VHH binders against Sulfite reductase [NADPH] flavoprotein alpha-component (cysJ). Designs and how they scored, part 18

Target 1, 215 residues: Sulfite reductase [NADPH] flavoprotein alpha-component (cysJ), of Buchnera aphidicola subsp. Schizaphis graminum (q8k9d3r237to451)
Amino acid sequence: YKPAVATVLLNQKITGRNSTKDVHHIELDITNSNIVYTPGDALGVWYQNSSQLIKQILKLLSIRISDKVKVKDKIITIFEALKKNFELTTNTKHIIQKYTDVTQNKFLKKIISDNKKLNNYVKKTPLLKMIYDHPKKLSSQQLISILRPLKPRLYSISSSQSEMNDEVHITVGVVKKQISGTIHLGGSSSYLSQFLKIDDSVKIFVEEKSNFRLP
Key: E = the ipSAE of ESMFold2; O = the ipSAE of OpenDDE; V2 = 0.75 times the mean of E and O plus 0.25 times the DockQ between their complexes.

## First folded at step 9 (VHH; framework vhh_7pa5_2)

Design a5 (from r04 with T100I S109V; at its last look DockQ between E and O 0.69; V2 from the best seeds 0.00; counts 0 for: pae E 2.01 > 2, SAP .7 > .668)
Fold by OpenDDE, look of step 9:
Structure a5 (fold): chain B 215 residues (1-215), chain A 120 residues (1-120)
Amino acid sequence: as target 1 above (215 residues)
Amino acid sequence: QVQLVESGGGMVQPGGSLRLSCAASGFTFSDYAMSWVRRAPGKGPEWVSDISGSGDSTSYADSVKGRFTISRDNAKNTLYLQMNSLKPEDTALYYCAKEIYTWGEGYFVWGQGTQVTVSS
């Protein structure tokens, strides 16, 4: 789907100050878009990765933020590539395997050789954690070859267009976990809740009669 | 497909009681924490209450603590909200919400809502 540009109207925490849960209500202005939605539809959000996260990863891998990398026949900085083109928060078996191949890490080799271990590892180890535990100097191109393309996240729409003609609302639960010296944040949830401010632009689309899909 | 259908709303006088229900389908109900969220006219949504999948853990907003009770019947795939000592400020559209948390993201699915009006 071709994304439309929406503008953030509101980003409000709806949980109490003393709550351990961090849930945000987000209102987006879709006036200048042709977006139409009905109850049950999902909103796809094209998020961007945190600059801080990017810098952490690059530092661990000894990659300069200004290094050039080729992405779909376009030469851009590794920073830009990671910002907009690749997922950084979700680890997968495939990523672990590729990272193992590139790094030749002995520990990870043992992990990938055992399906049960791999299954457990991927469930408990975000990408940053893996890199943090097993850093290796890589080229920017190597890093890109390991990562998955960034995909939009789908959120259940929590508004009715019949009532909100020019707005679409979503509810976002912020994911934040301390994992052995690293902080894991959800890619899109953190983007939406912490980084997007009023009047910011965000790329979105509507997926008709769709539930959540996770990579 | 996940479906949440709220019911039980209505109009009551201050001090009255209502019991909301949410019929859930399309997922293993007992595996997921459920929540109630409300939206008052002209205001943003407010977190009301949540309950763990097993029902052994609950939490409430300060505004409803002591008056509202969240519960669930996993055998019936139904979420409940007992609302006592209702106040005009409790007037809102009440939503049942399914929470999905993974490593990467936190998602919510809402129902269509049920209207609660507290008025003299």
Scores: ipSAE 0.257, ipTM 0.661, lowest interface PAE 1.6, mean pLDDT 89
Fold by ESMFold2, look of step 9:
Structure a5 (fold): chain B 215 residues (1-215), chain A 120 residues (1-120)
Amino acid sequence: as target 1 above (215 residues)
Amino acid sequence: QVQLVESGGGMVQPGGSLRLSCAASGFTFSDYAMSWVRRAPGKGPEWVSDISGSGDSTSYADSVKGRFTISRDNAKNTLYLQMNSLKPEDTALYYCAKEIYTWGEGYFVWGQGTQVTVSS
């Protein structure tokens, strides 16, 4: 793929003010990017995890926000590492198995020993809920050993370059889940809807239609 | 591959009716909520209506409440928008969308759109 930087032109909630559904239309300026796309292509977006999500995870694992950790060849705070480098919302069988191994949690050991239970658990249990239900004191290094590297998110393109040659448009659904009475947002959806402002830069790429697959 | 094909657009006079259809293929239709979104000339997109996978929950934009009805036939893999009491401001390109919500993220897959023109 060919990474590029785009500038935010518009971030507009397109559901009404009385709607319970929160959907954003986002327009990005690609004038200087040399990006071309065709109908059916997707836009890949590198996002950052929300500070709220990071703080909740660290609190549940008794990790100080300023603790240092090695990521690649750099020593940075655990907060900065989680913001840009790791998946924090999606749960997988691999993550569940690693968390179980590091925590030695008896309930989770039973889950991973039964493939049907594991399949059901991964389907209904996002990462934060697993940690919330089964907290444990961990080191910063143990935490990043469990996590998977952050991957960009793919969005169907809702614009035509033949009519808007300098722009690409995407649509983002904002998901709000309550865990223990607290509202939680998705990683990429919160980044795109709340953190990006008009004139901000965002790192993107185009994914060709033949390779495009939604989760 | 997911495909959404809208049809049923056309020209009608104010006060008229149209029924839009969206034929869906390439996925288990009943598992997904669906939406109608429209884009008027020179305007940004407007969310019009959505319906749950089962069809038992619907919602509408204020501008169309009481005039438009969203429905689906899960046996035919088809989404509908019944539009009554049409007004010139309903003139737009109408898109069908598949809603995909996973792990706190919301995504959409779009159809090509069908044109609705309300004019004397």
Scores: ipSAE 0.536, ipTM 0.831, lowest interface PAE 2.0, mean pLDDT 87
ESMFold2 (binder alone), look of step 9: mean pLDDT 83; pTM 0.822

## First folded at step 10 (VHH; framework vhh_7pa5_2)

Design b1 (from a4 with T100V; at its last look DockQ between E and O 0.63; V2 from the best seeds 0.00; counts 0 for: pae E 4.3 > 2)
Fold by ESMFold2, look of step 10:
Structure b1 (fold): chain B 215 residues (1-215), chain A 120 residues (1-120)
Amino acid sequence: as target 1 above (215 residues)
Amino acid sequence: QVQLVESGGGMVQPGGSLRLSCAASGFTFSDYAMSWVRRAPGKGPEWVSDISGSGDSTSYADSVKGRFTISRDNAKNTLYLQMNSLKPEDTALYYCAKEVYEWGEGYFSWGQGTQVTVSS
């Protein structure tokens, strides 16, 4: 794919005020980006994890925000690593198994030993909830060994370049769920809908012929 | 591969009625909420209506409430929008959309749209 940087022109909630659904229409300026798209294409978006989510995770794991880690061939703070490089919201069987191995948590050992229990746990337990329920002091190196690399999210393009030569439009939905007294947000949807402001830059790419696919 | 094909658009005079259809394939239709979204000339998109996978829960934008009715036939994998008392401001390209929400992430699959024109 051909990565580019776009500028936010508009970020507008299109669902009714006080609706339980929060859906945003987002317009991005692609002038001079050399991006070309056609009907059926999707827009890939690299998002950033929120500072608040990062701080919650680090506090629960007794990790200082300024600790250094090696990511590939670069040494950066754990905060910088988590902001742009790793998935922090989605839980998977692999993540649960790694977290259990690193923490030696007795409850989670029972979960992973039974495939039915593991399947059910994955379905109902986002990453933050697992860490919140079963905190442990970890090193920064241990934390990044558990996590998966951040993947861009694909959104169906809602504009036509024949009508909008220098713009691309996407639609993003957000639902805030309160589970066991904690609020759980999507990483990409909260970034795009709530934290991304007019004139901010967003890294994007075009994925051809993907307009009916879901991420 | 998810496919959504809208039909039933056309030209109609103010006060008239139309029924839009959206034929769905490539997924288990009854598992997903569906919606109608419209884009009027020179305006941004407007969320018109949505319906739960079972069909038991519906909602409408204030601009269409009382005039439009969303429905679905899960046996035929088809979404409908009955539009009554049409006004010139209802002129738009109407899209049906499949909704997927996972841990606060909302994703939408779109059809190509069907044109509704309410004139004179």
Scores: ipSAE 0.280, ipTM 0.682, lowest interface PAE 4.3, mean pLDDT 84
Fold by OpenDDE, look of step 10:
Structure b1 (fold): chain B 215 residues (1-215), chain A 120 residues (1-120)
Amino acid sequence: as target 1 above (215 residues)
Amino acid sequence: QVQLVESGGGMVQPGGSLRLSCAASGFTFSDYAMSWVRRAPGKGPEWVSDISGSGDSTSYADSVKGRFTISRDNAKNTLYLQMNSLKPEDTALYYCAKEVYEWGEGYFSWGQGTQVTVSS
C-alpha cells in the first residue's frame, strides 16, 4: 500500500495518572489523503526510531552518528538510516547470528550453538539489551548488514469514517521496561505516544480486514 | 476476524446497577487480556478496567474502584463488567477491547459499544 501523510490531531492518555498502564488515544487528520477505511480495518504506521535509542546503540558500538552508509542506493548518515530504515527494537535469531559473526562474542557463540538457548535468548533479549551486554566496535556498514528493514506497525482502527470522514483513530499501548540497565520501548508505540506531537506528520496506510500480527 | 459485541447497557437511576457483557470471537479468547473503556459525551475515552487472559489479575480506574467488577468466562468467550452504585458521571458508551502487547507495542481491538445512561 502506498502510504499517505496524516497529521496528528490529538494524543490523549486514557489511563489514570497512578496507573501503571499507559494507553493513548490517537486522532489523525486524513483530510489531504485518499484514505478510505471501515471499522475493523487496520492502520499501518510508518514510525521512526528515537534519537536517544539510536545514539545509545551507536555509542555502544563506537560508531559516529555522521558516518555515511548506502541504503537503497542512497548515501545517508548512519543516524538517518537508523532513524527511518531499520528496526532497532525486536531481536531475531538471524540478527543474533549475524551480530555474533561480526563481534565473535564468545557468549553469543555458545548461545547460537544451542537451539534451545537461542530460542530462549531471542525471546528475552531485545536488540539493545544484546548490544548493551555485548558491545563491540563495528563499522556503520556492519551494523546495517545486521539489522532488519523497518516495517510499519498495524493498529486496529477505533473510529468510523462514516462518522468521521476526515479522521482516523487508533489506540496505542505503551510499555516501558528496564532491561539490564537499558530502557526498552516499543518502536511504533513510543513513536506515536511519546515522540509525535500535535500537528506532526506521519506516514500511514490502511490495510483491509485481516488477522494481523506484529511484524 | 476479531469480533467484539457489547451488550447490557441501558438507562438506570443513580445508585442502580448494570451488568455489561462482551461476546468475543475470531481469536483464542483466553490468550488475551481484555479491557473496558468508556467514552462520555464531549470527553475523550477513559480506561475503566482490565483483566488478564486467565482472569487471575484485574485492575480498575480510581473512578470505579469498589463499584465495578470485571470478570470473564473463557469457556463462553465472554467478558463482563458488573457496575454497582452507578453515578451520573458513569454515563458513557462502554467498549470492550482486546489487548495485545509485545515488546512494548500495544494493540487494541474494539467493539461497537453499549450505551449506559445514569439519570434521575
Scores: ipSAE 0.512, ipTM 0.816, lowest interface PAE 0.9, mean pLDDT 91
ESMFold2 (binder alone), look of step 10: mean pLDDT 82; pTM 0.821

Design b2 (from a4 with S109V; at its last look DockQ between E and O 0.52; V2 from the best seeds 0.00; counts 0 for: pae E 5.5 > 2)
Fold by OpenDDE, look of step 10:
Structure b2 (fold): chain B 215 residues (1-215), chain A 120 residues (1-120)
Amino acid sequence: as target 1 above (215 residues)
Amino acid sequence: QVQLVESGGGMVQPGGSLRLSCAASGFTFSDYAMSWVRRAPGKGPEWVSDISGSGDSTSYADSVKGRFTISRDNAKNTLYLQMNSLKPEDTALYYCAKETYEWGEGYFVWGQGTQVTVSS
């Protein structure tokens, strides 16, 4: 689906200050889009990675934020590439393998040599955690070769277009977890809840009700 | 298709009680945590209470603690909210919501809501 540009009308935390639960109600203006949706549809959101996360990763890998990389035949900075084009939160077996190959990390070599260990490691270790635990100087190109392309996240729509012709609403649960001394934030949930402000633009699309789930 | 249908709302005097119900369908009810959310006139939505899929864990907003009780019957695919000692500030449209958390992300699906009015 071709993404449309929506404007943030409201981003409101609906849980209390002392609540351990962090839930946000988000209203988006879709007036200038051809977005059509029905109850039960999902909203796809093209999120961006946090600058802080990017800087942290680059620092750990001794990469300059200004380094140039080629992404889809476009030359951009590694910072911009990580901001918009690659996932940084979810670890995978493939990423672990590639990172191991590039770093030649002895610990990770042992992990990838045992399927059970690898399965456990991938479930418990976000990308940042892996890098944090096993930092290695990499080139910007090496980093890009390891990472997965950024994919949009789907959110169930919590509004009716029949009632809200020019608006679409979603309710976002913020994911924040302490994992072995590091804080894990959901890529999209943190983007939507913490980084998007009123009048900001966000790329979205509507996914009709189907059995399709984005990984 | 996920469906959530709230009922049990109405008008009561301060100090009165109401019991809300939410009939759920279109998903395995017991696998999901459920919440109650309310929207008062002129205000944004407010989280009220939640309950785990098994029903073993519950939480409440400070504003309703000691007065409201969330429960569920997984055999009936129904969520409940017992509201006692109601106050005028409890006046709102009350929604039940399905909570979904996947790796790194979470979202909610709401019902159509049921109106609760507390007035003398």
Scores: ipSAE 0.582, ipTM 0.854, lowest interface PAE 0.7, mean pLDDT 92
Fold by ESMFold2, look of step 10:
Structure b2 (fold): chain B 215 residues (1-215), chain A 120 residues (1-120)
Amino acid sequence: as target 1 above (215 residues)
Amino acid sequence: QVQLVESGGGMVQPGGSLRLSCAASGFTFSDYAMSWVRRAPGKGPEWVSDISGSGDSTSYADSVKGRFTISRDNAKNTLYLQMNSLKPEDTALYYCAKETYEWGEGYFVWGQGTQVTVSS
């Protein structure tokens, strides 16, 4: 990967006002980035988790937002750590096992002891839902020990560099989840659609099509 | 590999009709909603229509309602757009799109598009 910083030129909702879908077209300026892409490549984007999601997780785990943690060689608040450094939406078998070990939750112990139940639970249960259903007081250190590092999200590139030498375009669907009567936006989709403004910078890279496969 | 190949574009006079097709491969077609999106010269993308995986639910942009009909044949893995009463404003590159929404992220795969030109 060759990371670069791009500048937002356009962030436009392309679905109609009466549509139940919220899709954005985003144009990024890659001038002076030395980025080269071809048709079929994907754009990797480093995003930030929403403040609302972070605060709800911390509340459910009885963690103060100002608590300090060490991330690599830096000491920062748990709030800052969760904003940029950890996955907060994706659940995995590893995360479920670690959460169960730390909380000693009886229901989750039954889930992890049966591979079929664990596979089904992973598919059905986002991270926030697991924490909401099975809250527990944790330390900030315990929380980060459960989580996986944030990884960039890949988007299909909708532009051609032969037509637009200095730009890369992507299309983002806004992901909404309703948990406990509140609507939570997806991490990367909310960052790109709702928080990223014209002239903002975003960290990106190109994933060559030989390595890029959509589900 | 997911592949989407649009076809059926061309030049037509105002008031005419065209039928666009999108051949899909590399995934279970009936499991996914599909969309048509168009891009006119000098403009950004415009959502045109979408259809549910089963084909039971459709929606349309106001600019095309009553003139365009989206459909799918899940046995042939093919998405269609019937375009009637075409106007010069419908001139655009038309794309087929596969939609996927998974944990915290929306994923889209695009075809290369098929050109529709409405001109006298």
Scores: ipSAE 0.174, ipTM 0.603, lowest interface PAE 5.5, mean pLDDT 82
ESMFold2 (binder alone), look of step 10: mean pLDDT 83; pTM 0.838

Design b3 (from a4 with G104D; at its last look DockQ between E and O 0.55; V2 from the best seeds 0.00; counts 0 for: pae E 7.6 > 2)
Fold by ESMFold2, look of step 10:
Structure b3 (fold): chain B 215 residues (1-215), chain A 120 residues (1-120)
Amino acid sequence: as target 1 above (215 residues)
Amino acid sequence: QVQLVESGGGMVQPGGSLRLSCAASGFTFSDYAMSWVRRAPGKGPEWVSDISGSGDSTSYADSVKGRFTISRDNAKNTLYLQMNSLKPEDTALYYCAKETYEWDEGYFSWGQGTQVTVSS
């Protein structure tokens, strides 16, 4: 696929105040992107991690936001690396194992040695909570070695180019989880719903989906 | 992979009723919350109703509360919307949506939509 840049035209909450769901309708300007899609296709979005989440993680790991790190062939600050390049909300067995190896944390060693405990821990423990519960001073490069590359998120396209040639529309459900009295936000869903404003740019691509079409 | 096919739309007079269906395939239907969303001509989408995977929790937009009933048949992989006391304002293309809950990401898969037209 080929990434393109779109501009936000509209970001509107479409669920009622009494709904248990927080859902946003987002309209993106794709003029000059050469994007072609049909309803039922998915839109891939590269999101950015929030500055607040980044600062929380770096503080818990005793890492200065200005520290430099090598990502691919670029030397950039750890702050910028985490903003655009790495998953910071999703926890996985892989991340837990690497964090345990780097920190040598006794509690986490017991978790990873028992597959049932590991499965339960992954389900209940976002990345920030794991780091909060088990902080350790790390180098910037150690942190990068633990994390997984940021993956774009897929959203079903709800618009039709036959009606809106220069736009693509998606619907985003906001992910919020309350764990031990603390709200944990989804990475992509919070970026799109809460931080993305009219006229902001967003990096996208189209992934074709199979669908039934009536003749 | 995921496929959602809406049906049951049509033309009705004000005060009439319709029952929309959404046939689902390509996923374990009972594991996912489902929604109905509508788009009136020239307007943005409106969230109409949603239902939990088990079917025991439902929610409705204020504009349809008391008139519409969402339900599901997990044995037949089918989502329904019973629409009573229809008004011209209910005229729209109605979409079935699969809600995917992942730890920190939510997204929706959409059907093709079925047209409901309420006019004299």
Scores: ipSAE 0.027, ipTM 0.481, lowest interface PAE 7.6, mean pLDDT 82
Fold by OpenDDE, look of step 10:
Parts: sequence; C-alpha cells; structure tokens
Structure b3 (fold): chain B 215 residues (1-215), chain A 120 residues (1-120)
Amino acid sequence: as target 1 above (215 residues)
Amino acid sequence: QVQLVESGGGMVQPGGSLRLSCAASGFTFSDYAMSWVRRAPGKGPEWVSDISGSGDSTSYADSVKGRFTISRDNAKNTLYLQMNSLKPEDTALYYCAKETYEWDEGYFSWGQGTQVTVSS
C-alpha cells in the first residue's frame, strides 16, 4: 500500500490520572488523502524512532551520529537511517545471534547455544537492554547489518468514514517499561502518543480487515 | 476474525441499574485483558474499566468506582459490566475492547457498542 500523509488533529488520553494504563485516542485528518476505510479495517502507521533512543544506542556502541551508511542505495547518516529505516524496539533470535557474532560476547554466546535460554532471553530483553548490558564498539555498517527494517504498525480503526469522511481514529496503548536501568518505549505507540503533536504529519495506509499483523 | 458484540444497553432513570454484556469470538478469550470504554455525546472516549484475562485483577475509572463492576465468564467468552446507581453523566455508547499488549505496541479491538441512556 502506498502511504498517504495524514495530519494529527487530536491526541487525547482516555485513561484517568491514577490509572497505570495509558491509552490514547488519536484523530487524524485525511482530507488530502485518498484513504478509504470501513469499520474494522486497520490503519498502518509509519512511525519514527525517538532521537533519544537512537543516541543512546549509538553512544553504547561508540558510533558517531554523523557516520555515513548506505541504505537502499542512498548515503545517509546513521542517525537518519535509524530514525526512519530500522526497527529498534524489539529483539529477535536473529538479531541476538548477529549481535553475538559481531561482539563475540561470552554471555550471549551461552544464551544462543541453548534454545531454551535464547527463547527466554528474547521474550524478556529488548534490543536496547541487550546493548546496554553488553555494549561493544561497532561500526555503523555492522549495526545496520544486525537490525531489521522498520515496518509500520497496524491499529484497528475506531471510527466510521461514513460519519467522518475526513478523519480516521485509532486507539493506542502506550508501552512504557522500566527494565533494569533502562526505559523501554514502544516504537509506534510512543511516536504517536508522545512525539507527534497536533498538526504534525504522519504516513499512513489502510489495510482491509484481516488476521494479519505486521511484526 | 475478532468479533465483539455488546448488548444490554437501554434507557433507565437515575439511580437505576443495567448490565452490559459483550460476546467475544475469534480469539482465545481468557488470554486477553478486556476493557469497557464509553463515549458520551460531544465528548471523547473515556476508559471505564478493565479486567485481566483470568479475571483476578480489575480496575475502574474514578467516575464509576463503587458503582460499576466488571466481570467475565471465560467459559462463555463473555464480558460483563454491572452498572448500578446510574447517573445522567453515564449516558454514552459503551464499547467492549480486546486489549493486546506487546513489547512495542498496544492494540485495541472494539465492538459496535451499546447505547446507555440515563434520564428522568
């Protein structure tokens, strides 16, 4: 699906002050888009990674933010690449293996050698946490080779276009976790709830209702 | 496909009671926390209550504490909201929602809603 550009109209927390749950209602203006949707469809959101997260990762890996990398035949800074092109919030077995290969970390070697340990580790350890616990100087190219491409996140649409022709609404559960000295924020959830402001632009698309979810 | 169908709404006088139900299908009901959310006319949505998958943990908005009770029957794949001592300000369309929290995202699936009107 070709992404369209939407504008943030509203970001409203719908949970109470004393609630441990942070849920946001978000309204997007799709007036200048050809977006068509029905209730039950999903809205794909192309999010960007936080500058803070990027800087933290790069610092841990002793990489300069201005370092140049090649992404899809384009030369850009590692900062820009991580901002828009790569996923940073989740960990996978594959990432752990690749990171272990480049770092030769003894602890992680033990983890990847045991499937049960690896399964447990991947379930409990975000990428940042892994890096934080096991920092190693890497090149920008090494980092890029480890990471997965950024994929949009799908949210169930909570509005009807028949009633709101120029708007689409979604509900976002904010992910924020304290993990042993690090703060883990969801990629898209934090982008939508904390980083985007009213009148900001966001790339979106509509996916017809299905059981498919983008990782 | 996830389906949520709310029922039990209606019109009641202040001080009255209603019991909402939400029939769930298309997923393992007991594996997911469920919520009630309401939207009053001219207002944004408001979280009302939630319950853990097992039913062992519940929470409520301050506005409904002591009056509303959320429960679930996992054998019947049904979510409930007992509403007592209803007030005019409780008038809203009430939705049940399936909550899915992953490491990086929180997702919500909604029903079509059931109308609750509290009026003299």
Scores: ipSAE 0.762, ipTM 0.908, lowest interface PAE 0.6, mean pLDDT 93
ESMFold2 (binder alone), look of step 10: mean pLDDT 82; pTM 0.823

Design b4 (from a4 with S35T; at its last look DockQ between E and O 0.52; V2 from the best seeds 0.00; counts 0 for: pae E 2.9 > 2)
Fold by OpenDDE, look of step 10:
Structure b4 (fold): chain B 215 residues (1-215), chain A 120 residues (1-120)
Amino acid sequence: as target 1 above (215 residues)
Amino acid sequence: QVQLVESGGGMVQPGGSLRLSCAASGFTFSDYAMTWVRRAPGKGPEWVSDISGSGDSTSYADSVKGRFTISRDNAKNTLYLQMNSLKPEDTALYYCAKETYEWGEGYFSWGQGTQVTVSS
């Protein structure tokens, strides 16, 4: 789907002050888009990774933010690449394997040699946690080779276009967790709930109701 | 396909009671936390209550604490909201929502809602 540009109209926390849950109601302006949706459809959101997260990862890996990398035939800084083109939150078996290969970390070698251990590790260890626990100096190109391309997140639409012709609403849950020496935030949920401000632009698309779910 | 169908809404006098139900289908009901959210006229949505998949953990907004009780019957794939001592400010469209959290990202699936009106 070709993404459209929407503008943030409202970001409202709907949970109480004393609630352990952080849930946000987000309203987006789609006036300048050809977005059409029906109740039950999902909104795909192209999020960006936080600058803080990027800097933290690069610091752990001793990579300069200004290092140049090639991404999709474009030369950009590693910072920009991580900001827009790669996932930084979700860990996978493949990432763990690649990271192990590059770092030659003894602990991780033991993990990947045992499928049960690997399955457990991937379920409990975000990417940042893995890096934090096992930092190694890498080149910017090595880092890019390890990471997965950034994929949009799908949110069920909580509005009706028949009622809100130029708006689309979604509900976003955010969980803030301390993992190792850092705070872990979901990529898209934190982007939408904490980083985007009113009048900011975001790339979106509509996914019609289907059984397909993006991770 | 996830389906949530709310029912049990209506009009009651202040101090009255209602019991909302939400029939769930299209997913393993017991694996997911469920939430009630309401939207009053002219206001944004408000989180009301949630319950864990097992039903062992519940939480309530301060505005409804002591008056509302969330429960679920996993065998029947049904979520409930018992509302006692209703007030005019409880007037809203009440939604049932399925919660999915993964690494700090939360997704919600909503029903169509059921109208609750508290008026003398």
Scores: ipSAE 0.676, ipTM 0.881, lowest interface PAE 0.7, mean pLDDT 92
Fold by ESMFold2, look of step 13:
Structure b4 (fold): chain B 215 residues (1-215), chain A 120 residues (1-120)
Amino acid sequence: as target 1 above (215 residues)
Amino acid sequence: QVQLVESGGGMVQPGGSLRLSCAASGFTFSDYAMTWVRRAPGKGPEWVSDISGSGDSTSYADSVKGRFTISRDNAKNTLYLQMNSLKPEDTALYYCAKETYEWGEGYFSWGQGTQVTVSS
């Protein structure tokens, strides 16, 4: 794919104020990006993790924000690594297993030994919740070894370039989970709906419809 | 692939009725919540109504409450919107959408829309 940069033109909540659903219509300016899309294509979006989420995780793991880590062939701060390079909201079986191995947590050992328990735990437990419940001092490199690389999120394009050659429109469902009185947000949906402002830049690409798969 | 095909649009007089259908294929229809969105000329999209996968839970925009009824037939993989007491303000292109939750993110798949025009 060919990454490009777009500018936010509009970010509008389209569900009512009293609705249980929070859905945003987002319009992006692609005039200067040389982006071309056809019906059925998807828009890939690279999001960034919030500074607040990063700081919460690092505090729980007793990691200093300025510590350096190797990410592929680059040395960067752990803060920058977590901001742009790794998934911080989605939990997976692989993450849970690695976190359990590093922490030797008794509760999590029982979870990973039973496939049904592990499946249920993955579904109900965001990454931050797992770390909050079972904190441990880790090195920055141990943390990186547990996490999965950040993947861009694919959104169905709701516009037609034949009608609007200079814009691409997407629809984003905002996911919020209240766990133990704390709201946990989706990574990409919170970035797009709450942190990305009018006139901000967004890194994007087009995924051809032959490769675009939704559940 | 997910396919959503809207139908049942047309011209109708104020106060009339119209029923929209959305034929769904390429996924297990009953597992997913569905929605209707409309876009009037010169206006942004408006969330009209949604329905849970089972059909047990529905919601409506204030502008259509009491006049529109969303329903689904999970045996026929079809979503419906019954529109009664239509007003000129209901004139719009009506889209159905499939809602998907995956890894804490909400995604939508869209149809091409069906035009509803309310005028004399």
Scores: ipSAE 0.412, ipTM 0.753, lowest interface PAE 2.9, mean pLDDT 85
ESMFold2, look of step 10: ipSAE 0.409; ipTM 0.744
ESMFold2 (binder alone), look of step 10: mean pLDDT 84; pTM 0.833
ESMFold2 (binder alone), look of step 13: mean pLDDT 83; pTM 0.830
OpenDDE, look of step 13: ipSAE 0.434; ipTM 0.777

